# Ledger of designs, part 79: miniprotein binders against a7ua95r516to809

Target 1, 294 residues: a7ua95r516to809
Amino acid sequence: ASLSLLSISDLVPDLQFIFFWMSNAIEILYFIQQKSPAYMQTIELMDDKAGSKESLLSATISANEEAMTILEEVIMYTFQQCVYYITKTLYVVLPGLLDCNPFGTEPSSEQCRRAAGVCVCAVCVMPEAVRRVVSVFQTTSDLLQQYQVHSEIQSQMFAYLFFFTNVSLFNQLIDKGPARGWFQRSRVLQIQASVKILLDWAKGAGHNHLAQKFFAKFCSTVTILASPPQQLSQMSWKALCAEHPSLKPVQLHRILTQYQLMAELGPLPIWQPSSEDEAYIYRTVDLLESFENH
Below, E stands for the ipSAE of ESMFold2; O stands for the ipSAE of OpenDDE; V2 stands for 0.75 times the mean of E and O plus 0.25 times the DockQ between their complexes.

## First folded at step 6 (miniprotein)

Design ac2
Fold by ESMFold2-Fast, scan of step 6:
Structure ac2 (fold): chain B 294 residues (1-294), chain A 85 residues (1-85)
Amino acid sequence: as target 1 above (294 residues)
Amino acid sequence: SEELRKRILELLIEALRLMAEALRLAEEGHRVTIEIRTPDGRTITIEVDPEKRTVRITSDDPYLIEFARLLKEAVEKLIERLERE
């Protein structure tokens, strides 16, 4: 048992409070935006002497703008706090996704059989590590729906969560993968199956477009690493760059080098960078992704 | 966590103060009631009366009762400020 174990359930009361007030701030902001023109018209229609009407209108506009600014700050602050606590929880559970086996226990002859020329295998099971990640996304979705947070804010929330997940998984795979054996074909296929569970969840939740956009780098990495040697060896550097535009030259080069080692394709480089990319395959500062998305 | 909740409430109170000021400056004296209902059936009612210079926040949510004191203190300060104008 580790000290300071965090689960999404431990944060639910705080998240409920934050989402509740974020939703309320959004509704109040909307109310002010909808009612402001009517109040200004009311002032304009007043039969007033000594020019106090113009001063009243100006003061009302200023006060309304200040109130809207503060409400926008509340919305931004609560949004940032939700993102912070949710991503902190994700950071703890995400590494488990790279170590779990969605195919259940070690395959046996009983789990994968041939019947009438068809290979029948055991159904993929959602590992506990994957379930923990899915639970974070599902709890977030449930809270956003419970407090009726506007769909655009929901999209922004999941855009950032998917961005964070992609960067975290990519960086862990690239940085720690060689030492952890994660680049071995059997492990890559397990990672690919686990990622598919997350992508299937995102599609079911109505976030397929966001998932496709923000998981592109990690998905490209896993797709390359899971490719059969016969298939991948037939692809040129240029073709791989075109098929995986999210990967920077240094990232693609690292992935292909690791693939060559694990697939035992010999000591000499197989994939030659294009002349345009040759200088960029050694930019180690671009190897890992930044968590800054601004 | 408690500090986070306190900060959010302080910002909301400031926004309500500015909204009350804007509505008070609308000479028609409109009474404004904003009722927010959560999916689980809890309600929050915000009543602004510019003529009487009052802001009232009520809720049937037991969770918010623990923080009602902070809201009350800020509303009392708002009323005091409006009376000085």
Scores: ipSAE 0.013, ipTM 0.337, lowest interface PAE 7.7, mean pLDDT 72

Design ac3
Fold by ESMFold2-Fast, scan of step 6:
Structure ac3 (fold): chain B 294 residues (1-294), chain A 86 residues (1-86)
Amino acid sequence: as target 1 above (294 residues)
Amino acid sequence: SDPYLIEFAELLLEAVEKLIERLEREGKRVEVRVEEDGRTLRVRIEVDPETGEVRVEVETDDEELRKRILELLIEALRLMAEALRE
């Protein structure tokens, strides 16, 4: 997917075709299920011959079952096809989000507002890298709306997209972040602001609950890295775990350890893991490695 | 969370591989084939890019089955078009 430089706009004609097929297949399946009982009732009201009537009923049931199976396969394949193209495009544009600066010194940065100590930027002045990611989500939303795809399918689509985005950003930040300088406080604040723009878009699009659920791990990680060391040291290990339930204790420990090393901080007073937690560390490392290799 | 993460990654990767193969083989056209007890059913769904109309073709070795499936699909498409129009 890293070898493709295609923009989402280049894929729109193909995606429109696939969304149209998916939407129609879903509706056909739905209405076959609704129409079938009425049609079967019509057959049952026929008084030609009992044997002829039963043969016709059997044939109709078999036909309905085969048609529904085929439509379900079509829906599955078209849904998977959309997910594939969209996530392939996301994979290409996501790294840019971690490198951009929403607080740039350009005149456009003057349009950002300060609220509760955080700089808030309007969507129209977002960095190009963030705009590319938002464009993928917006185009997906537009296509789902254009072809009147049921809201449950829309939710499932964005659940997959947000999950993919979260995992991709999390893995990139944790694995490459220290070497790229991304753990530096100024960079973390820039990343936090860029992610806020994505989350604000999701809220505006009606997907706030999905965004909160599926971005939780990455958001927790960025929040920790953006926190002053003094604030972190004032919290107990139990309190830290409770504040970041989306992170496993071993993941939280890894983040804090890397943060201390990269920021050249003294040791933070944290609860020491038990032998059971140490075993947990190995399992979590294996999980991350498996995801990277697969 | 972790069992779900591993399982999701495996399912997504497998789904992506199957989709790549199918896209390379069949392009934009979707065709599925079902075979059971010696009978074969083939359904093709195609959209007309100029009119936006959906074309559905049903082919099967059983003429009676073909007629029944076609009647149900046509009626379903009519109901769908009527619901969307409103």
Scores: ipSAE 0.000, ipTM 0.157, lowest interface PAE 18.5, mean pLDDT 64

Design ac4
Fold by ESMFold2-Fast, scan of step 6:
Structure ac4 (fold): chain B 294 residues (1-294), chain A 87 residues (1-87)
Amino acid sequence: as target 1 above (294 residues)
Amino acid sequence: SDPYLIEFAELLKEIVEKLIERLEREGRTVTIRIEYDGRTYEITIERDGDTVRIRIEGPSEELRKRILELLIEILRLMAEALRLARE
């Protein structure tokens, strides 16, 4: 669908309906799964004149499996629909994060001026583009809290959303970055600051571990692009790989090659993969940018 | 209305249809038994004509009410989605 979503707020009624269903199904499933083995032992120890004990045991197992199957299906469909709506909204708002300035050029920002002989620079504000992304995450958090969704499912939801965000930002930066000017150091620093706002939000929301895990690849990429070319050229291939363990050697090589092409202050040496790195590249060529390895 | 709402309504219809099919296949009754706090609770979901009935047996009235409320709400939402999809 080519329709752009205006705001996460437009989806709140649909998401409320889906989260309510999911929460209730999860709670019932939890109670069923936590039944005590003692009940089955109680049936097994019953006096039984006509095989009623075996019939009760068999019926209980069958009915329990059927109920769990129905609930798992409801949970799966409602989870998939939540992910669909939320990631579709994220896809629309994420490019704006790469093309904004959090250092005070947004509307209502205080401009740089002199007061009492002191230059006061523009006040840093959250750009509207960053606010839109944060709003999607906050609305998701609010709905999960409102409908008391189990913490394990909340973690799964944010793990998926962070993974999606990381992959989307990485792919856009690598594929469109050079043409959009995003590889310029000043723009990279703006991107780094915008991403920090997202990471700070995640920490405040109790998802710091997930954010650090799933944003590692994009954060490493931005760190490399923010590094002076001279610093990078002085490091060995082994040292570069060791400093950026979240990036596969093939991903790191691609980033450095693209950065070298865009650098104005002399060319960086091209790092050639070893025979072992070449074997790794052959293994992972189909998986480049499609998976996070760790 | 929003085209995504139409797609969602079709998926809700499928979930409700599967639940109805399983109730029919089981002879219109699904029974599950759980143990909580050393006591047994039995949940029976039965189709009675055009009505779905839920019965919960167990010693704690509070837990029986909670389980019943959760099941009723899930089934109500499923039935409402099916009704909207038909119209």
Scores: ipSAE 0.000, ipTM 0.248, lowest interface PAE 12.9, mean pLDDT 66

Design ac5
Fold by ESMFold2-Fast, scan of step 6:
Order: C-alpha cells, then sequence, then structure tokens
Structure ac5 (fold): chain B 294 residues (1-294), chain A 85 residues (1-85)
C-alpha cells in the first residue's frame, strides 16, 4: 500500500551514497591494476641481495592480490545493494505495464477544459505505468553518469535490470495472464506497444544490444500471442522453435497451449501439432521442469 | 523558469499556426521540439472544436501544458477581440 507509493526518487539520496562508494572503489581498483605492473617491474630491476628481491616481490604480489580482492568485494556488495533497491522498486511498478493502454483513450472530461470557445485537452502519450518503469531506468542511468561509473559496470547493471524485468514480466504473463485477460489479442497488442516504449528508451540510452539480448524471451512470448491464429497454424513445430530460440521447447509448448485455451475464437483455428511434432516436444524436454523454475 | 517562458511561446506559435491552417484545410496538426528535447504535437479538429496536445511525459507535465495552452488561447482571444473593434 505505502510501498506502492514509494518512487525511485525517494531512494535517490541512499542510492547516491552507495554509487559514490562504488565509484571510489572502482577507481582505486583501476589504479592498483594499472600501476601494479610498473611497481613490480621496478622491484624486478633491483639488485638481488641475499634473496631480498624475491621475498619483496612475493610480498608485494600477495598484498596487491589481497587489496584487489577486498575492493572487488566492496564493488560487488555496493553493486548488489544498488540492484536490490532498484529491482525492489521495479517489482512494484512492473505489473502496471501489463495493464496499461499505450494507444490512449479519448481524453476524459478531467483532461479537458474550455477556453476561448474551444475545448482544450492535454493527453500523455506515454502511459503513467510505463513512465514509472522508464523513470526507474532513467534515474539509474543518471546516477551512473553523475558518479562517472565505468561503462562496463554500467552495462552489467542494465544487463541485470533488463534480465530481472524480463523474468518478472514473463512469469507474471504466463502465471497470471490467462486469469487477468492478458492473453486476449487486444491486451497483448497493448502489452507489445508498452514494451516497445521500454525498448525504445533502452536504444536511446545506448543499451539496445543488452535490451535485445535480455528481453528476448518476453518479446518472443508477446510476438507469439500477438500472431494471428492463421499464421501460427501454418508453422511447423520445427519452424516455431527456430523463430523463437530464446524459449525452451517446454516453455513454447505451454505458451501455445494457453494461447489455444484463451483464444476468443476457440481452439480450432490455432496451431495443431502433428503426431511427429508431439513426439519432438516430449522427446527433447523434461516435462517435470515448470516455467517457474526457468 | 526561463524554459517555461520559451515553452509557452512555442506552444502559442503552434496554436496560432494550427488555427490559421484549420480555417483552410480542416483537421490539422503541428509538431515541435521543446528546449528539454521533448516532442509536442498539437492537433485541431474544427468538427468537434477541440485542440489536443500530445505530450511524451508525466501527469505533472500534462497539467502544466494544459494550463499554458488555456492561457495562450485566452491571450489570443483577447488580442483578436481588440483587433476587431
Amino acid sequence: as target 1 above (294 residues)
Amino acid sequence: DPYLIEFAELLREAVEKLLERAEREGKTEVTFTTPDGRTITVRYDPETGTVTVEVDGSEELRRRILELLIEALRLMAEALRLARE
């Protein structure tokens, strides 16, 4: 209730502190990694008096390895803390993305007023539910830029956030979608359009490759559900698997089965597997593994 | 905020162009980019007598744009009233 009102903006001061320390730890680690070879070379050039050079070299290697290990642990800890708080916020806002209509409705009377003999309306093109999700990603990007976090760490952060978003949306769509009406064609097209807004944001932010990689499963699922029954019925099981390599055969089979059950036109016009296709589905997968374990 | 003043002027200019074109062409729209990089589209439908502003943003920005658009139309109506005598 109260937590559903918690915005990413409320976490900014805490996140700034964590990003600050993460950035500092990364800088120190980078310094040690760059300067360590030069110092080790300096030791190697020393005159070896009674084996003191080898002893000093060994001690310096050990000390540098210990320092790097500690810094890597600090970086990992602060990274995981950032991910924890950001994904906690995402978890609250993500379900709204599956329920919103990005195509818009006619402006309500509350969005319209009269002035100078004309009816005046202002409409948000981006649904508020989608904006909340984009806001979490944008704030994360802004903080990473503010604290000059190395691009590799930034990429790892967004890879994790996209992975989390993909899994969360996929699980909710598969587990709750049929009961919520999300498998209805009109709702699937709305979901597809909302996800496109997220993917367009990622592309604009320079994360297109990561978004394409980590949203592949959810995007494949939505593409299948948005496909006309006629198109799906004309594809073989082999062709369906080839079009959607991000989905395991058992996941694809479950999606198609739910699609057939939820189709408003009934199951007959939707893909019907041949005996050979059925054998392939059961031959290549462990049916005891559920979608929730994937 | 200097950007709000610039935004209000861009919105006023867009509405003036729309009203002028709509008298000749019927339904029409104009699109412009704000100083902060957002794209705003303004449409006018003479059949319904409706001016619609589409914004890529939050409810806060939507409310602010609605207020600015209403004020711009009011000022334009006053200017036209004075010109007609």
Scores: ipSAE 0.114, ipTM 0.690, lowest interface PAE 3.7, mean pLDDT 74

Design ac6 (at its last look DockQ between E and O 0.12; V2 from the best seeds 0.00; counts 0 for: pae O 4.0 > 1.5, pTM E .444 < .8, other shape alone 10.712 > 2.5, unsure alone 63.293 < 70, SAP 83.587 > 70, placed apart)
Fold by ESMFold2-Fast, scan of step 6:
Structure ac6 (fold): chain B 294 residues (1-294), chain A 84 residues (1-84)
Amino acid sequence: as target 1 above (294 residues)
Amino acid sequence: SEELRKRILELLIEALRLMAEALREGYSPEEAARRAAEEAGVSPEEALELLRRAREEGLDPYLIEFAELLLEAVEKLIERLERE
């Protein structure tokens, strides 16, 4: 919860007023939605003067509709602006997560263990690259809490931030990973540990369901790449597709091809695409993910 | 009175329209609030006096609370801009 390493001033000078205005617009909209039905009913129950009651009711309906439309536009605009500034900051810090080592500190106790050749300690220090990403999420959470933004809007914001993070990390790993050595087993295990820190933060912040939903593609990719050769070689193409439905055939094929190379498995293809999927492994347009939600 | 009720409603909608328009033009929220207050032609003190009269005349709590929420938001945004 208190993991932010960025001062509020670094990430937030432009965000504070936007969050404040968004919060106020939400509060006013909520007030209209909650209180206007009772007010309308009061008008309907007034003593009848020919035309007076109908005129007042019509004017009130028109004014409430216009006010709600304007407030919804303000909320949408301020939400989009917050997302723009936050994702711009995320874009700068996310690549560091793929290149950091969360196992860098020397073991201090016998509780340290190895995970496929990489040391994992019971008490781990968060790497600076991971801290920078977590601090963006934590600062966002802090601002949403500070300005009392409704929980539903908070969920929508983190849904988008997790979606953006997933797409960014997946695209970087798939596109640049082979040249950067990110498919090497030791690096993949480091990436897996770093991602677990982000997912643990999300769970602690009450966003576990959103994290599970929006990180599915990147998590599937890392899970496959971190699998032991003995285990992965025993799985069929269809079994892998069934376990990882978030991956498109072309994406799964690229991942498995890189795995085969890095694990020094023979040149013979081990995982053969089904006849139904074979055509799709050649569709380059489907390899990388879009940043646009459809 | 019906006249006071109409005046308050007109000011509420006008303030919201002006703020939304300024935001679409690229002004910050605090600048949008300041422009809305200036263009509406009613100071925060004058708005508070209208609300006091509305309470004295027994206007509907709905309109008074709506106006108070909007006035509070505008005043807080202007206050932040002045502290900047």
Scores: ipSAE 0.298, ipTM 0.725, lowest interface PAE 3.0, mean pLDDT 77
Fold by ESMFold2, look of step 6:
Structure ac6 (fold): chain B 294 residues (1-294), chain A 84 residues (1-84)
Amino acid sequence: as target 1 above (294 residues)
Amino acid sequence: SEELRKRILELLIEALRLMAEALREGYSPEEAARRAAEEAGVSPEEALELLRRAREEGLDPYLIEFAELLLEAVEKLIERLERE
C-alpha cells in the first residue's frame, strides 16, 4: 500500500496491535525483574528431599535471562515499527506547515463546528495543515497512554518524532524555500506562527523539554529569517553562531544569504564568517540534515 | 512437580522465542501473533489445563502469574486477528 496516501487514522488498528504487544512485553519484563529474585530465594530455601533444587534454580536463572533478552528485543523492534509507520504519516503532512496561513483561520473539523456555541477543543482553532500534524502526535500520545506504555519509552518515542519533524521541516525549507517563496518575510511570519501552535501543543502535552531540544535547528532558522533587518544587520557572525548553536556554518551562511536576497541587503562585513568557520561555509554535504542522526 | 515447573518454563520461553522471531522477520502484527500461536502449539484450552494442573501440584504464584500474563497477551492478540 502507498504510505504517502495514509492518514494516521488509517494506521490506528495496526498501531493499536503493535502498542498492545509492546506494552505486554514491558509488563512481563518488569514482572520478571521485580518478582524473580524473591522466587529464586524461595527455591534456595526449599526442602531438597528430591535432590533437584540446584537443577531448578539453574533452569530458572537461564529461563529468566533468555526471557528478558527476548522481551527487550520485542520492545525494541515494536518501537522501531511504530516509529517507522508514524514517521511515514508525518512525512506526508509536514510540508503543509510551510504553506499554511494561520492568520486566515481555516474551517475547523466538523466536530468542532457542531459544538453548541462553544469551542470544545484547542485543536479546532488550528489551521488544517497544523491540525493534521497535531493529530499524528495526539493520536500517538493517546495510544501510548491507552496501553500504559512506560514513561521513558514514551519520551523516547516523542524525542524521535520531534527529531524527524525538525529534519523534515528544515530540509524542505532550505531545499524548496526559494522556489516556493518561503523566504519572503510575510511567509516566514506565517511559518513562525504555525510552528508556535505546534510548540504549544507539545508544551500542553508535557513534552516541552523535548520540543525545545529537538526543534532547535528549525526554530533558529525561522527566528533568524523573521528578525527585522535593522536588528539582524547589527549582529555579527560570531554573535549569531553563539545565539544559534544548532546551526552549522554552511546552514547559517545559506540562511543569511537568503535573508540578504529577500531584504535586498548587499554583503555585510559583520556577517563574514570567523576564520575557524570559513572552511565550512561551502560544505554542501553538510547543508541538509540526515534522518539517521538520532 | 519440579518437572512440571521446568516444562512450564520451557514452554513459556519457546512461545516468547517464536513470537520474537516472527516479529523480527518483519511480519505484520496479525501474522506475527498467528505464527506465535501456531509454533508454541498451545491453544487457550490447553493453556488453561496446564494452569489447572500447575495449581493442583502446588506451583508457586510466580510461575502461575508468568503463565497467565503470557496467555492473556496471546489470547487478546488471537481475538483481534480472528475478527479479520
Scores: ipSAE 0.303, ipTM 0.704, lowest interface PAE 2.9, mean pLDDT 79
Fold by OpenDDE base, look of step 6:
Structure ac6 (fold): chain B 294 residues (1-294), chain A 84 residues (1-84)
Amino acid sequence: as target 1 above (294 residues)
Amino acid sequence: SEELRKRILELLIEALRLMAEALREGYSPEEAARRAAEEAGVSPEEALELLRRAREEGLDPYLIEFAELLLEAVEKLIERLERE
């Protein structure tokens, strides 16, 4: 099937199987980890009938280690597979977020599960492109809750998904933004509004801290680009570095250079990198974010 | 019921075993999970309902019993290996 046709809804049946096994494996592993020491102590307290106790203890240790190893493998594989499917779906819908006009009167689409009828919930009033992204996260949240996946694993899942989303949006904005006109102030304001809707959803879902942390780079980029020329032209390189610590010098320099071109500003000496940063602004390898560093 | 609990646990153990075996055979986690569920005769929906019921009934004790059963199974396996 074409990647363009893949919806999160189409993956729900497969994800349900994976989440089921992941949740069960986590619960069993946690149980073994908690009870194994007590069980071993019980064996150790048994009357030492000639050599049977040591054999039983050794065998119990070996069996528990094997079981834990298998369970850890199952958890790892199921987690990776969930991430793979969900990120594949995100990859398809995320570009639409950058092209989205959230100020347009697009009708609420069909996917609100809450009401038979015209639902006015926060998701139903979202622009379609934003709603598609939120739907992926909401479906993931619903599945994690439905299968009662351990809270730590839920947090790790959302951390990775937000990381992936930030990298994807940032890289697309930096790479394609100039050509797509996404650096134009009107477009930037649309992007900023769309991202705010997503962040508001994340806050409502209890993931505010994770969202703020992992979207910092993309949000910083959008904030700089949304800044009026009169305001941004008064900020020094050092001040911008301090205000946007998530951006590497090469990234900040690229953003400012593209902003300057778009705003038809002459060279601004105040934006000149410090002597310390001057060597780093030419590291084009560090311009785009990597997916591998998480 | 204690019987339902035991049955759920037995199915979970068997399903985990089957999934682990399928993963070792080189199947994807998705295919391994599907095969395990099919061979265990439990649909994902049924498994969810069983887990939901188990949790509603306060089945934290059941995981305990499960590990006890796993340990008992291990003990039996050890006894079997010691007899061979």
Scores: ipSAE 0.025, ipTM 0.486, lowest interface PAE 4.0, mean pLDDT 82
ESMFold2 (binder alone), look of step 6: mean pLDDT 63; pTM 0.451

Design ac7 (at its last look DockQ between E and O 0.04; V2 from the best seeds 0.00; counts 0 for: pae E 9.1 > 1.5, pTM E .395 < .8, unsure alone 63.572 < 70, placed apart)
Fold by OpenDDE base, look of step 6:
Structure ac7 (fold): chain B 294 residues (1-294), chain A 85 residues (1-85)
Amino acid sequence: as target 1 above (294 residues)
Amino acid sequence: SEELRKRILELLIEALRLMAEALRLAREDPERAEELIEEARRLAPDDPEVQRLIELAREGDPYLIEFAELLLEAVEKLIERLERE
């Protein structure tokens, strides 16, 4: 009950604080890492007065190692907390993306409605369900920029969030898709359009490569399902495996089986798995993606 | 000069210590926390990194108090070691 009410806006104050400390800890750590070698070299160049140099060097090394260890712990903890809160909000909004009809006229965002004019910005013209997902990513991006978080950490954050989003959407589509009618071509085309809006946002935000990499599995699934029966029925199992390398054999087999049922296609020998893959298509444990593999 | 770099590092570490303490006190004693932030600002007034840290310390969250304390301890240990030099 309580999770359904959690918006990213409600978490902004907590996230601001976490990002603050994360950024500061990263900057301090980076400073220590850059300055410590020079400082140690300075000590090494000092005149050795009766073993004082070696003791000073040892003490400096020990102090730096201790400080770096603590800073790394702070960075790891704050990163994990950010991911935890942001993924909770994603968990709430992501299901709406699969049910979204992006071709409908949905009302503009509340934030842009408060401006006396019809805002025609790219976010305001987005379907509400897509806008909610984009809002989580945009808020994350804005906070990372506001607190000047190191670019590598920003990339790692988005990599994880895209990974999480892909796993969540893929698992929901595979597990619930048949029952919810998401495998119907019209619904698949809606999902494809919604995901395209998200990918276009990611491209505009400078995360195109990460988005393409981490959404590959979900995008491949949607692409197969969106394919016309006439086109897909001409593709062999091997050709589909080669075109969609992000899909495991069990996943591809499941998608094709559900597609066949939905499209009322008879048995297609051309989709029969190779003898090499035949053992793998029954590995149901590999059907759904794990959140732990990141 | 290497001496100047050392001095800047010492000032930054001390400023960080004060800010960590300010964060710890932010809920219990906001006035004292602001005093510590002002002291940190005086240590490195022209350092943009320290200024950023000061601005960030003013926005302090209670969930990070424990980590701020750990950072404070680490910084204090660093300071103690730098002072022995």
Scores: ipSAE 0.016, ipTM 0.410, lowest interface PAE 6.6, mean pLDDT 80
Fold by ESMFold2, look of step 6:
Structure ac7 (fold): chain B 294 residues (1-294), chain A 85 residues (1-85)
Amino acid sequence: as target 1 above (294 residues)
Amino acid sequence: SEELRKRILELLIEALRLMAEALRLAREDPERAEELIEEARRLAPDDPEVQRLIELAREGDPYLIEFAELLLEAVEKLIERLERE
């Protein structure tokens, strides 16, 4: 009885329907909020015959609150439905970022190939795995713009999508990385290049601040793993914690352990955890991130 | 099923449209408003949003009529868009 949606393009008709409903509910909510004070002021200025003015004011407040409650529930429901369908698509396409080689991708656009035989745009040079993820983000952005959804709601949507992306990529790297060889330096550099394409998209789309905030854990992980041994060996545990505050002690410890294995380094005294962090580096329950946001 | 879900949502939209019309007519033609409420109840009787709108329509508040007109416009735009797709 379970259904699997394999691409964002298959979801667009349903997402259009949901975004249309969400956008109109938001506009109706704003109309009610804008008109409510003026309407109540009109009631306050009415001639108070037989006390009906107070009854009308009380009923109007109650109906206003009830209508706003219904609209807020619709907005929340539609938002959650959008997030559910979009993240289900992201979950399917995100693992490919860890396996792809962005340096060897052929140009995919016939127009780019015909113009020069060399890709002249970022979309034409993207590996398919990166393009699929960017397509989800871009389609979401286009739909939010098409329906002129309020900018705060757009920010909340992308905050969650970036959070989900960060958790998904981080958990897969930590959990599957040893078996998949993702901690090999050449793979880390490929992953870093692929993530840079995503960050460039976010900057161009006006979401740079959200991407910097919500990708922090995965980006910190890749930055550490991509660092040259000469540079990283000079950084103490305390310095690494200060540079990468998004990483929990158990997470940083695991990343450094994998780095040591791949760089063929023995334990470094400079990477010994601080006394306050020593109790936390073995909490395996804290190693992977939850997809639920508190 | 995505097609079944779309059908359910279209029935919900039609029920909300009938409720919006009933709210608009509540003072002018109460018999017609009751007919529209009963038709909306028949189409989507189990949806809690439809039930809340039915309760609001029985109150007959003019503020709710303004709300119903905006909701009707939104529902009509949704129906038009689904027909083009």
Scores: ipSAE 0.012, ipTM 0.247, lowest interface PAE 9.1, mean pLDDT 72
Fold by ESMFold2-Fast, scan of step 6:
Structure ac7 (fold): chain B 294 residues (1-294), chain A 85 residues (1-85)
Amino acid sequence: as target 1 above (294 residues)
Amino acid sequence: SEELRKRILELLIEALRLMAEALRLAREDPERAEELIEEARRLAPDDPEVQRLIELAREGDPYLIEFAELLLEAVEKLIERLERE
């Protein structure tokens, strides 16, 4: 079968192949790291009556450096391929998260049958759109575990997936939010509840610290938009910047402007940027985040 | 045995190299492709990735050919350099 790009399930065979070889490359790298000290010690302890010890040592160091470089390239390539296919799948399912309603919705009979779990059928209410996103993360976690990929590489993978998700959701909300009504209070509260489900999954999977770090921008945005008018109006521009350092001044200004409109707080701006931030805001038109930032 | 571990890895790399060549030949020379597939099976008979590549060789997926070649080239060069140490 040809490679399918529409579902994470369709990509599993190809991802298994890539993860398998990434794991193998990592194991080869560790084999070299294990053998190099012993081999270097053997050379160091040689009786060098012919004057060849220095040349052999230099050749061994050079060969090890070249081998490490090649393995790092293989690991990087396989990592990039996994990221490409997983993020392509995420991109398709993420917009649904901004439009779903997690409140008062009972799980379907089909979902209960698939999960075969009490938490899904009896207690947990998870919208289909959120389940699709969680499925991508869970499948990735399962594959990394299946092929025993080193935990540090697993952390790097989820760091990037959370970074990608954060940027995608933030850009969608900023760019399409006004036309879609996503800045309305009822919609913001729905988005907040959906995001909490994703963050709860990350915590359960052992990635709480990564989720806190890489979801900061979107979480700050949702937190501000979900704040009661009484609470938010009591905060100065400086206080908001300090509490939400992940947001650039132009992004914070855009969010607060939308909040003021949706909360019907009148036509005059309530939050006044500092002179420095005001100059930046008037100079800068780019609101969206880049996917290329580490 | 670390020598045994290295030898097993070398055999797996050789099997995958044969599969990469078989993938290129699958549509143009099926008889030769089958010879390479059979040799790969002898080197790594129960490896699920070799079996997956056999399926892909019969289907003719060009994406995996480029990926497999890049990976095999990098790992082969590494093994050669390690042997020269």
Scores: ipSAE 0.000, ipTM 0.205, lowest interface PAE 11.3, mean pLDDT 72
ESMFold2 (binder alone), look of step 6: mean pLDDT 64; pTM 0.512

